# Designs tried in a protein design chat: VH-VL binders against q8ixk2r445to577. Part 52

Target 1, 133 residues: q8ixk2r445to577
Amino acid sequence: FFGMLQNKGLTDYCFDYNPPDENQIVGHQVILYLCHGMGQNQFFEYTSQKEIRYNTHQPEGCIAVEAGMDTLIMHLCEETAPENQKFILQEDGSLFHEQSKKCVQAARKESSDSFVPLLRDCTNSDHQKWFFK
Below, E stands for the ipSAE of ESMFold2; O stands for the ipSAE of OpenDDE; V2 stands for 0.75 times the mean of E and O plus 0.25 times the DockQ between their complexes.

## First folded at step 3 (VH-VL)

Design E5 (framework fv_retifanlimab; at its last look DockQ between E and O 0.05; V2 from the best seeds 0.00; counts 0 for: pae E 18.0 > 2, placed apart)
Fold by ESMFold2-Fast, scan of step 3:
Structure E5 (fold): chain C 133 residues (1-133), chain A 120 residues (1-120), chain B 111 residues (1-111)
Amino acid sequence: as target 1 above (133 residues)
Amino acid sequence: QVQLVQSGAEVKKPGASVKVSCKASGYTFTSYWMNWVRQAPGQGLEWIGVIHPYDSETWLDQKFKDRVTITVDKSTSTAYMELSSLRSEDTAVYYCARQPYRLGSAFDIWGQGTLVTVSS
Amino acid sequence: EIVLTQSPATLSLSPGERATLSCRASQSVSYSGYSYMNWFQQKPGQPPKLLIHAASNRATGVPSRFSGSGSGTDFTLTISSLEPEDFAVYFCQQSYEFPYTFGGGTKVEIK
């Protein structure tokens, strides 16, 4: 349950977090990028509290979704995981965000060549299936 | 097992339009960019454009923008390239090609090609 | 538009010899340590086949005798020891920006 979090449908894309300022780890959007196996910015831990943790830098970051938003943003981890930081990785590979009742989907960011994970209504699409490598 | 199968050869008169199809199989059609490239007999390769089947986002080379339309049919996993106002200079083999990672990646699977001949 | 210039246009060699093919871009096709340069092999009557992506990474199933190198504007495809099936036309292609462009090709022919 740790490693690179790869999308089944968008082949070879992984969760990636590379903030422009390493001294300010929080507040930036999580992206999808080519899985390169070089660790660090693509290395995440799925915890028993249902968190997706980014432990490469201190303080530790936890992926969250702000109320009313569909983008995944890096926040600070807390002693007790708040509801907006809880994701259920299902047996079928879906990543279910408990608070919103929606699933994480690989999606293209606007009219660009960039991809991001976004919250969408849950479907049986391979774009909503994730696994750790 | 991943395969792109294109429609058969076409012979057209100047001024006509041609629509070439590219049927994908063996992978999730909506997860990969689909490019179109042509090659005139004995010449090099020329990029026409690209479409993403997920939402039909399309990018075209400027010289083709007024004459080319790229579309997809998700229900049949088929991409189409339509070229209008045909000229003799459009005689070429037209290829579809899959792009797996992102727009910066390489074309990993190609169709067999469709010869379009424009003659009077 | 980025112009790719391949040299030589034709390379006449015998099996077992080393082939070195050059591709030069009119502007840099590298960003943040990655180079958006790809190499394709084409035989008569066939579509191009991917050999190298991102300047130096072999595509799946491509023999180890093929290698790519370079960054910025200057790129090389090397075939360490030519086999009979390697006589073909080789194209470089940049995926850095639209429109994507190809080099004019280098024909590797048997001497």
Scores: ipSAE 0.000, ipTM 0.533, lowest interface PAE 15.6, mean pLDDT 86
Fold by OpenDDE, second read of step 12:
Structure E5 (fold): chain C 133 residues (1-133), chain A 120 residues (1-120), chain B 111 residues (1-111)
Amino acid sequence: as target 1 above (133 residues)
Amino acid sequence: QVQLVQSGAEVKKPGASVKVSCKASGYTFTSYWMNWVRQAPGQGLEWIGVIHPYDSETWLDQKFKDRVTITVDKSTSTAYMELSSLRSEDTAVYYCARQPYRLGSAFDIWGQGTLVTVSS
Amino acid sequence: EIVLTQSPATLSLSPGERATLSCRASQSVSYSGYSYMNWFQQKPGQPPKLLIHAASNRATGVPSRFSGSGSGTDFTLTISSLEPEDFAVYFCQQSYEFPYTFGGGTKVEIK
């Protein structure tokens, strides 16, 4: 699967990654932004290694969760996907992080009008359901 | 307040079984891994296994694979460790310890420990 | 399994002195810039208490005199100036892979 990764509950919002330095694409947080399909910042790929890959830049980036955190951060992809980069896109649309046993949920950023994907306890909320478009 | 409260001390004979409980409170029980660790008197720490209460995914040290069963009761936020075919070498304080992530994160909250004594 | 060797087994020091504790792993416990080594403090009759996680991060409430360093196979816990309450046993532990393993411990005792 590849393309825009769109949230079901928070309609018209997609995964978005826009690092300030095009030559240093790792270490920043993945956010949610209105789905526009423009540029390369909303193109992701779900791989057979269970990665969510940001492969519009070289070297390729893969979404990771750092220990103890609930935010999605861009890391470099590796030949063998590390545990903190493994996600399961389930049939019901839930995006499950294997290492934390949590689900990715569209949420409002504190004290902001912005939105971000956050790890939360898994529920049947549409805010935890995602699909590629 | 986040805390883990374990069951009381046990005295068992060789060949018997023991089941230690660990009740969690102050946090979402199904969002953290629960580890079991033991410590023989005057000795170091030994990891036994871990379970995630969400789906009961379990990993055990091979040393204990035939004698240890780790389970959870989500309705009571309680984890259990059962050790069978007890021997004198199993005499130890047994701890439950919370861990946020499988592989990587540290055990940040510990139970008070449960002394299990195995003697004839 | 990954074997962790701590040295020295016993460290006799006075209050105010610097303590340096070593933990060596039989194989690397690092990848992608992260080191999955943790340090615990244990006092008699108490469970272990988390001091350092991911090699160099102090746990909540841990005094600044405690610091962790290292990567790959060699790790160090440093207590810059020992306080009376710091005399205890310290364990390193790797969370890199199963089975999780602990070092044998270093006892920091009063000289």
Scores: ipSAE 0.305, ipTM 0.803, lowest interface PAE 1.8, mean pLDDT 94
Fold by ESMFold2, look of step 13:
Structure E5 (fold): chain C 133 residues (1-133), chain A 120 residues (1-120), chain B 111 residues (1-111)
Amino acid sequence: as target 1 above (133 residues)
Amino acid sequence: QVQLVQSGAEVKKPGASVKVSCKASGYTFTSYWMNWVRQAPGQGLEWIGVIHPYDSETWLDQKFKDRVTITVDKSTSTAYMELSSLRSEDTAVYYCARQPYRLGSAFDIWGQGTLVTVSS
Amino acid sequence: EIVLTQSPATLSLSPGERATLSCRASQSVSYSGYSYMNWFQQKPGQPPKLLIHAASNRATGVPSRFSGSGSGTDFTLTISSLEPEDFAVYFCQQSYEFPYTFGGGTKVEIK
């Protein structure tokens, strides 16, 4: 799949990556933002290695979850996908993180009106359902 | 063409070690869990452990943790299970079995089995 | 660890009859709409063969006479009309949490 990765429950919100330094794409958090398709911030690719790639810039970024954390952070893609970068996009739209055995959920950032994707225990919530647009 | 081919039968004395190999072909070795399961003669199935071939992380059943080592060689697409301090009750057929990285997945391809006989 | 109890231990039937095999888990193996219960068939001298995954999904190439059902702690494998090749041992297996565990098996044999 390639396109904007949209949340079913949080209507009109998509994965978005807008690092403070456009030339240093690693180490920053992926967020959710209104789907707009502008500026190339919202285009991701789901690969055969189960990566979610940020392909609009070289070197390519891959979404990862660091050990013990629940936030989605940009790392460099590797030739063989590391375990912390592997996500399963299920037929029902759930996005499962293999290493942690948790699902990606649209969540309100603590003490904020902004939204982020976070790992949570898997449920059937529409906030855990994702699709490419 | 997906296939798991295991090493041949072995006869061992109590206290020895055995290392069983499982060569994978026809699929991307690092994209599937590899499990080890044994079956004593006339008995049911007993899970030993699993390895993530990509990073070699393992989970072992507690009853085996001090005696079992599970490893992989990514360059040859081969998994290994080594059982040490063998006892007569370790006599069994040992299987490797792959498991997709997916919710609700199961052991979809099995090796042919390796008979390990432990006798004095 | 999760204990799986299969019943009956032996089921003696004739070709053409319906077989009903039960598997009960010591705790729920269902989460978020998925049931982590699998069924395998094993014939003498052969490795197990996957029949059913996720409680009710037939594996590729498995005949439609095999069906699985259940959720939570109670699961059933049904063979609607036994064929000669169906006389074998059947195991349930949970993949909900480590350590993975198997039931003791149900032998389906010719009456």
Scores: ipSAE 0.000, ipTM 0.515, lowest interface PAE 18.0, mean pLDDT 87
ESMFold2 (binder alone), look of step 13: mean pLDDT 94; pTM 0.957
OpenDDE, look of step 13: ipSAE 0.014; ipTM 0.651

Design E6 (framework fv_retifanlimab)
Fold by ESMFold2-Fast, scan of step 3:
Structure E6 (fold): chain C 133 residues (1-133), chain A 121 residues (1-121), chain B 111 residues (1-111)
Amino acid sequence: as target 1 above (133 residues)
Amino acid sequence: QVQLVQSGAEVKKPGASVKVSCKASGYTFTSYWMNWVRQAPGQGLEWIGVIHPYDSETWLDQKFKDRVTITVDKSTSTAYMELSSLRSEDTAVYYCARTRIYPGHYYMDVWGQGTLVTVSS
Amino acid sequence: EIVLTQSPATLSLSPGERATLSCRASQSVSYSGYSYMNWFQQKPGQPPKLLIHAASNRATGVPSRFSGSGSGTDFTLTISSLEPEDFAVYFCQQSYEFPYTFGGGTKVEIK
């Protein structure tokens, strides 16, 4: 699958990545932002290696979760995907992070200015359901 | 490389409006929130509000909501803050500043040079 | 709104001395292991300059003598040995929620 990765519960929001500059894509948090339908910062590919790739830059970025964290950050893709970069996109739309045994949820920090994808205990909430549009 | 360049100093009379500009360069303008912050002479920093240039989503501090309008021109990578019904206590240096996102972090990393707005009769 | 209280209002010190600046938040500014507290330095006639983000992370180009610590509601900025260029006003700022708020500032002045 490929395209804009949209949330079923937070229906106007998509995965979005805003690297600080063209030559430094690593180490920044993936956010959720209003879906604009133009691809670019919101264009992701789900691969057969269970990666979520950001393809607008070379070398390509891959979404990862650092040990002990619940935030999704951008790493460089590797020839063989490491466990922290593997997400299982299930038929019900859940994005399951196998290493942590948690699901990606659209979440808001208390009274913050943004929504972000975070790892949370898996529930049947629409905020944990994702699809490519 | 990354720069925010603001318009020049303004002198206004009470009751007038002022519009300050902030031109961004060296990064993707539509990918970062742009804040406006002011500082009265010899005083602390006061957050006014923020806009996301992609869709013009705006958040304002409640004390400014009836007098401030924040806008952007994507074609020129420029943000604007307009403050109406000026009074002497609005005399301040007005700054624009962008928000950077890092894993688990949000912070204003680049600031404009500031625009002095003086309100006097 | 989250109120940030800085203390002391003024620190009068000599070069080579250690400066310790406090910032207290009216409610926790920590979430999921991160503390959304930032520190800025401001010199006369200049815009604020970012020193520390997320309580303890030094911004690019900031000398190692600057360090930040704390979590929840209590935060500290430490300058281990003051240099002449460090005499300035320092502000804490929370990015936990809108509206963003700043502390009142601590002026570090030469004795």
Scores: ipSAE 0.000, ipTM 0.539, lowest interface PAE 14.3, mean pLDDT 85
Fold by OpenDDE, second read of step 12:
Structure E6 (fold): chain C 133 residues (1-133), chain A 121 residues (1-121), chain B 111 residues (1-111)
Amino acid sequence: as target 1 above (133 residues)
Amino acid sequence: QVQLVQSGAEVKKPGASVKVSCKASGYTFTSYWMNWVRQAPGQGLEWIGVIHPYDSETWLDQKFKDRVTITVDKSTSTAYMELSSLRSEDTAVYYCARTRIYPGHYYMDVWGQGTLVTVSS
Amino acid sequence: EIVLTQSPATLSLSPGERATLSCRASQSVSYSGYSYMNWFQQKPGQPPKLLIHAASNRATGVPSRFSGSGSGTDFTLTISSLEPEDFAVYFCQQSYEFPYTFGGGTKVEIK
């Protein structure tokens, strides 16, 4: 699967990544923004290694969850996907992070009008449902 | 140093075509959209269209959909704007300008020096 | 398309005076806390230079005497105290939706 990763509950919002330095694409948080389908910022790929890959740049980035965190951070992809980069996109649309046993939920960033994907306990909320468009 | 260098001035007859080039350097070419904007002598600015060099996704003003073709050559970091069926009203300085479409980045921050295209019989 | 109307068409002032330029959009160009309005300065024989983006953010290297304000449909560019090098044409431009559009421009000329 590839393209825009759109949330069902938070209508018209998609995974979005725009590093401040185009030559250094890792270390920053993945956010949610209105789905526009333009450019590389909203293009992601779900791989057979269960990675959510940001592959419009070289070297390629993969979404990871750092220890003790509930945010999605861009790391470099590895030949063998590390455990903290493995996600299961299930048939019902839930995006499950294997290592943390949490689901990715569209949420409002604290004290902000912005939205971010966060790890939360898995529920049947549409805010935890995702699909590629 | 980030810069956009455009091709030289062109003189064309009505009905002819012109192709202007814009060579980018100093940044990752495929990470920014490339806009084309023109300005008739003594007049305002008119947006023509935009292309993303990564996959050549293109948006054009309806006014130009039938006559303008925007392309890129990733291997040379060069964008092109071709305008066909030229008319006298197409006489203008044509600019390329880069932009990113992202929160806080909805602006054209780097411009080419411009290319004068003169259409006269 | 979104039509941008700038006023006045010409502004005649002396160095040291305050300049206030207006740009009105035919529809709102603001959404979710962002205003998709930019301002450019252009001098004869040169390409436009970005001054303000997102209505109120100065571009890199732009002097503090330049400021932008507004939201929705009404936007203002202010030059607190005109310097000789500030006499030029100023354009507003919306990036809210395609096609991108420019205002007709305001010429700031020396009185």
Scores: ipSAE 0.000, ipTM 0.610, lowest interface PAE 11.4, mean pLDDT 91

Design E7 (framework fv_retifanlimab)
Fold by OpenDDE, second read of step 12:
Structure E7 (fold): chain C 133 residues (1-133), chain A 120 residues (1-120), chain B 111 residues (1-111)
Amino acid sequence: as target 1 above (133 residues)
Amino acid sequence: QVQLVQSGAEVKKPGASVKVSCKASGYTFTSYWMNWVRQAPGQGLEWIGVIHPYDSETWLDQKFKDRVTITVDKSTSTAYMELSSLRSEDTAVYYCARYFGSRDTPFDYWGQGTLVTVSS
Amino acid sequence: EIVLTQSPATLSLSPGERATLSCRASQSVSYSGYSYMNWFQQKPGQPPKLLIHAASNRATGVPSRFSGSGSGTDFTLTISSLEPEDFAVYFCQQSYEFPYTFGGGTKVEIK
């Protein structure tokens, strides 16, 4: 699967990554933004290694969850996907993080009108449902 | 709608084993922990253990570590609790209960319970 | 294990009266502003029903007359005005660490 990763509950919002420096793509947080289908910052790939790759630059970035965190941070992809970079896009649309056993949820950023994907306890909320478009 | 349906009542002799099943429906089985809790007649609740169906990660109360085995069958969305070397004190209603996180609502849905009677 | 002690063991009240149930933990079940204490209601022949989670949050569908409070080691479940259907056994439960444990229960009965 590849393309825009769109949320079901938060209508018309997609995964978005726009690092300040295109030559230093790691270390920043993945956010949610209106799906526009323009540029490269909304293009992601779900791989057979259970990675969500930011496949726009070389070296490729992979979404990771750092220890003790609930945010999605961009790391470099590795030959063998590390445990903190493994996600399962399940049949019901839930995006499950294997290591934490939590689900990715569209949430409002604190004190902001912006939105971000966060790890939360898995629920039946449409805000935890995702699909590639 | 979320449903947890357990197997029927069991009557066993001391020293025997019992295996109770809990079939889940109405949600993604592999995304939620499944707990087992028992309650002796007229007594309180006792936590036995928990399993995550995705990778079968399991935690048990030390009291049951040598006699209880918790398993799942992902293909049928069913959790199992097997208790061996049964004794009269194991007579109780056994419940399965869903838990969907480390923080939130540990037991939001319960099975109807399975009575296990141990008598000579 | 964390031992939960509920008091009183039995509470005899009339409909319309206020019920106050206590649960004391042998050690703190709070961390970083979050309390891992839950309350359940159980009626004869039925499984427990979740009432309160995280010490003070009502579960879905739970009437407003039920409220939870407390932190650290001391927690309280309050029923502001008892309805006939509220006479049952109530259990506290901690999810702070394994093994999970329950209190002994408080029976709320008709006076």
Scores: ipSAE 0.028, ipTM 0.699, lowest interface PAE 3.1, mean pLDDT 92
Fold by ESMFold2-Fast, scan of step 3:
Structure E7 (fold): chain C 133 residues (1-133), chain A 120 residues (1-120), chain B 111 residues (1-111)
Amino acid sequence: as target 1 above (133 residues)
Amino acid sequence: QVQLVQSGAEVKKPGASVKVSCKASGYTFTSYWMNWVRQAPGQGLEWIGVIHPYDSETWLDQKFKDRVTITVDKSTSTAYMELSSLRSEDTAVYYCARYFGSRDTPFDYWGQGTLVTVSS
Amino acid sequence: EIVLTQSPATLSLSPGERATLSCRASQSVSYSGYSYMNWFQQKPGQPPKLLIHAASNRATGVPSRFSGSGSGTDFTLTISSLEPEDFAVYFCQQSYEFPYTFGGGTKVEIK
């Protein structure tokens, strides 16, 4: 799968990654933003290793979750995907983070008007369902 | 076509409550914050608070938190702002305005305004 | 809360003249290269209309004579050559943090 990763519950929101400096591709949080249908910062690839890759820059970035955290962070991709970079995209659209046993949910960033993808206990909520467009 | 349509003008006595509605159409109601702003005659703009229809999370300016309740009805795509214990200083035009958040265009659409007059 | 101070309160100018409006924030409203400062125009009997967002980005349909600049705490709205329809009240607004706040407004009036 590849394309814009859109939320079923928040139908206008897509995964978005725009690092402040194009030379600093890693270390920043993945956010949710208005889907624009043009790829670019919203273009992701779901790989056979269960990675969510950001291929617009060199080196390629892979979404990961640090131990004890709920936020999705951009890391460098590795030849063999580590556990913290593996997400299982299920038939119902849920995005399951194998290492933490939690699901990615569209959620509000505290004290902010921004939405971000966060790890939460898995439910059958549409806010935890994702699909590529 | 995006529209925010507010309820009509109200005249209230001091001590009463008023509930203003803002009906949204032409976009996904649950994807945008709905802000409430007022303007007293000849005065500036004063932000009251905001609600996100997705989860009904509400933020209110501290000065309004004891008198204002903001709610939504997702089935009708309508936001409501209720202001209680009305005083003459509450006479103002009350506006709703949408904002997506996340560095998007803020307050790109406003309701037409609802004049609330508080007088004896 | 972040207090926004606009100056001057009133500008009395003629069509064709340049208008420069100032907005000062009590603390920085910029983060990671982005400024959460917006400008609105209001005419009598109408709701405010968005002119500029992110300090310098014109909203859709806003004429090029309107420009915004600044970062941190000091922001400016410039109208390069006033048209008759530009005589209005202008408000700055910060969307950096809750509560959102507006400046007191600058009235641009015909001389």
Scores: ipSAE 0.011, ipTM 0.624, lowest interface PAE 9.2, mean pLDDT 88

Design E8 (framework fv_retifanlimab)
Fold by OpenDDE, second read of step 12:
Structure E8 (fold): chain C 133 residues (1-133), chain A 120 residues (1-120), chain B 111 residues (1-111)
Amino acid sequence: as target 1 above (133 residues)
Amino acid sequence: QVQLVQSGAEVKKPGASVKVSCKASGYTFTSYWMNWVRQAPGQGLEWIGVIHPYDSETWLDQKFKDRVTITVDKSTSTAYMELSSLRSEDTAVYYCARSVKPWGNYFDYWGQGTLVTVSS
Amino acid sequence: EIVLTQSPATLSLSPGERATLSCRASQSVSYSGYSYMNWFQQKPGQPPKLLIHAASNRATGVPSRFSGSGSGTDFTLTISSLEPEDFAVYFCQQSYEFPYTFGGGTKVEIK
């Protein structure tokens, strides 16, 4: 699967990554933004290794969760996907992070009008359901 | 309101099979996992397995892998647990219990239980 | 499988007293600051009732006198002041990995 990764509950919002430096794409947080499909900021790929790849640049980036964190951070992809980069996109649209055993939820960023994907306890909320468009 | 209503008590002979039902209502049946747990008289709780009604993905305790079959009927919002080759040690109250995910979750709603008695 | 050991097996107390129940896991059930331990209350002839999830979060409708704590392998359920309706059996349960497992239970009985 590839394209825009869109949230079901937070209507018209998609995964978005826009690093400050195009030559150094790792270390920043993935956010949510209105789905527009322009440029490379909203193009992701779900791979057979259960990675969510940001492959608009070389080397390719993969979404990871750092220990003790609930945010999605861009790391470099590995030949063999590390445990903290493995996600399960289920048929019901839930996006499950295997290592933390939590689900990715669209949430409002604290003290702002922006939105981010965060790891939360899994629920049946549409804010935890995602699909590629 | 969420409700899980199970079938009535069963009395079986050793070697027979039993099929217990759990009818769900008050929520979207295909959005939650359905677990099966049993409890022998005066004993603790034992997890049997879990199924997701949406695609029938199933996980079982290895102890029951060869004798238990868990299924669902989406049209009636009913989950089933069938246990074959019954023995006296299978005498217990069998519960269905709802959860959201197979990992990192909890059982928030339970059926009333179904007593299965295995005796010669 | 992860084995959960509860202690004591039986706890005899009077109404108004503090109850402390222990649950020990054979291996850690915590990761990244999250503990995959739940607590249930069960009365005769009834199914278990969820009290605590994720080690320390009270379920909806559970009185404040119930609290959970712990991480790694050691967990505790505390009832600050026992009410008559609190005399029952309490079970811990881990949701860290399959198969899910329960402790043997602690019976809180009236002295």
Scores: ipSAE 0.024, ipTM 0.649, lowest interface PAE 5.7, mean pLDDT 92
Fold by ESMFold2-Fast, scan of step 3:
Structure E8 (fold): chain C 133 residues (1-133), chain A 120 residues (1-120), chain B 111 residues (1-111)
Amino acid sequence: as target 1 above (133 residues)
Amino acid sequence: QVQLVQSGAEVKKPGASVKVSCKASGYTFTSYWMNWVRQAPGQGLEWIGVIHPYDSETWLDQKFKDRVTITVDKSTSTAYMELSSLRSEDTAVYYCARSVKPWGNYFDYWGQGTLVTVSS
Amino acid sequence: EIVLTQSPATLSLSPGERATLSCRASQSVSYSGYSYMNWFQQKPGQPPKLLIHAASNRATGVPSRFSGSGSGTDFTLTISSLEPEDFAVYFCQQSYEFPYTFGGGTKVEIK
């Protein structure tokens, strides 16, 4: 799958990665932003290794769960995907993180007008349903 | 089509509270910010605050934070603005307005307005 | 709070004439090539109607005679040739930061 990764419950929002510094393209939090399809910051590849890959910049970035946190950050892709970079996109649209047994949910960034994907206990909420557009 | 329908005109005494409703239709209610703006007769527009229906996060203009509460009922796609401790200078038409990103935020659809008159 | 100052307060013109409305912000409302300035039209008894967003982007259904320009602190709304329905009050509004603020309005009236 390749395209914009859109949330079912937060209907017009997509995964977005736009690092503020071209020389520091990893380590920042992945956000959710209105789907627009302009530029490359909203295009992701879901790979056979269960990675969500951001290949707009080199070296390629892979979405990872920050250790001990529920936040998703951009990390360098590895030859063999580590468990913190594996997300299972299920038939119902859930994006399941096997290592933590949690699901990716659209949520608000605390004290901000911004939305971010966070790990939360799995529910059948539309806020946890994702699809490529 | 997108439509925002507000509750009818209210007449209140000083010191009372008023609660104005704004019922949304024609779009996914939880995907857009809902703003409240007021306009005193013959005057300009004044932003009160905003709520996102997805999680009820609210931002208010500092001057209203002690008197205004903004809420939503997702089951009815309705936003509410309650203003307490009413004064005569609160007499105004109160509007709800939907806003959308990207590139900051802009108000694309407005309710018809609710006239709130505060008089003795 | 960002203060928006509109001038003139009243613009008296005839149909067919060009209207130029100014909005000045107390601080820059532009970032990374984008300006967070919007323009609204309001007629008596009606809610405001969006005309321009992002300083220069015309809203859907707005006639081409309306155009916006500017960046930083200085913004302009231009109506190239006034039609009878254009006599109204016009407000600028910044969406750069909370609280969102509006200008005092410019009334475009028939001469």
Scores: ipSAE 0.005, ipTM 0.586, lowest interface PAE 10.9, mean pLDDT 87

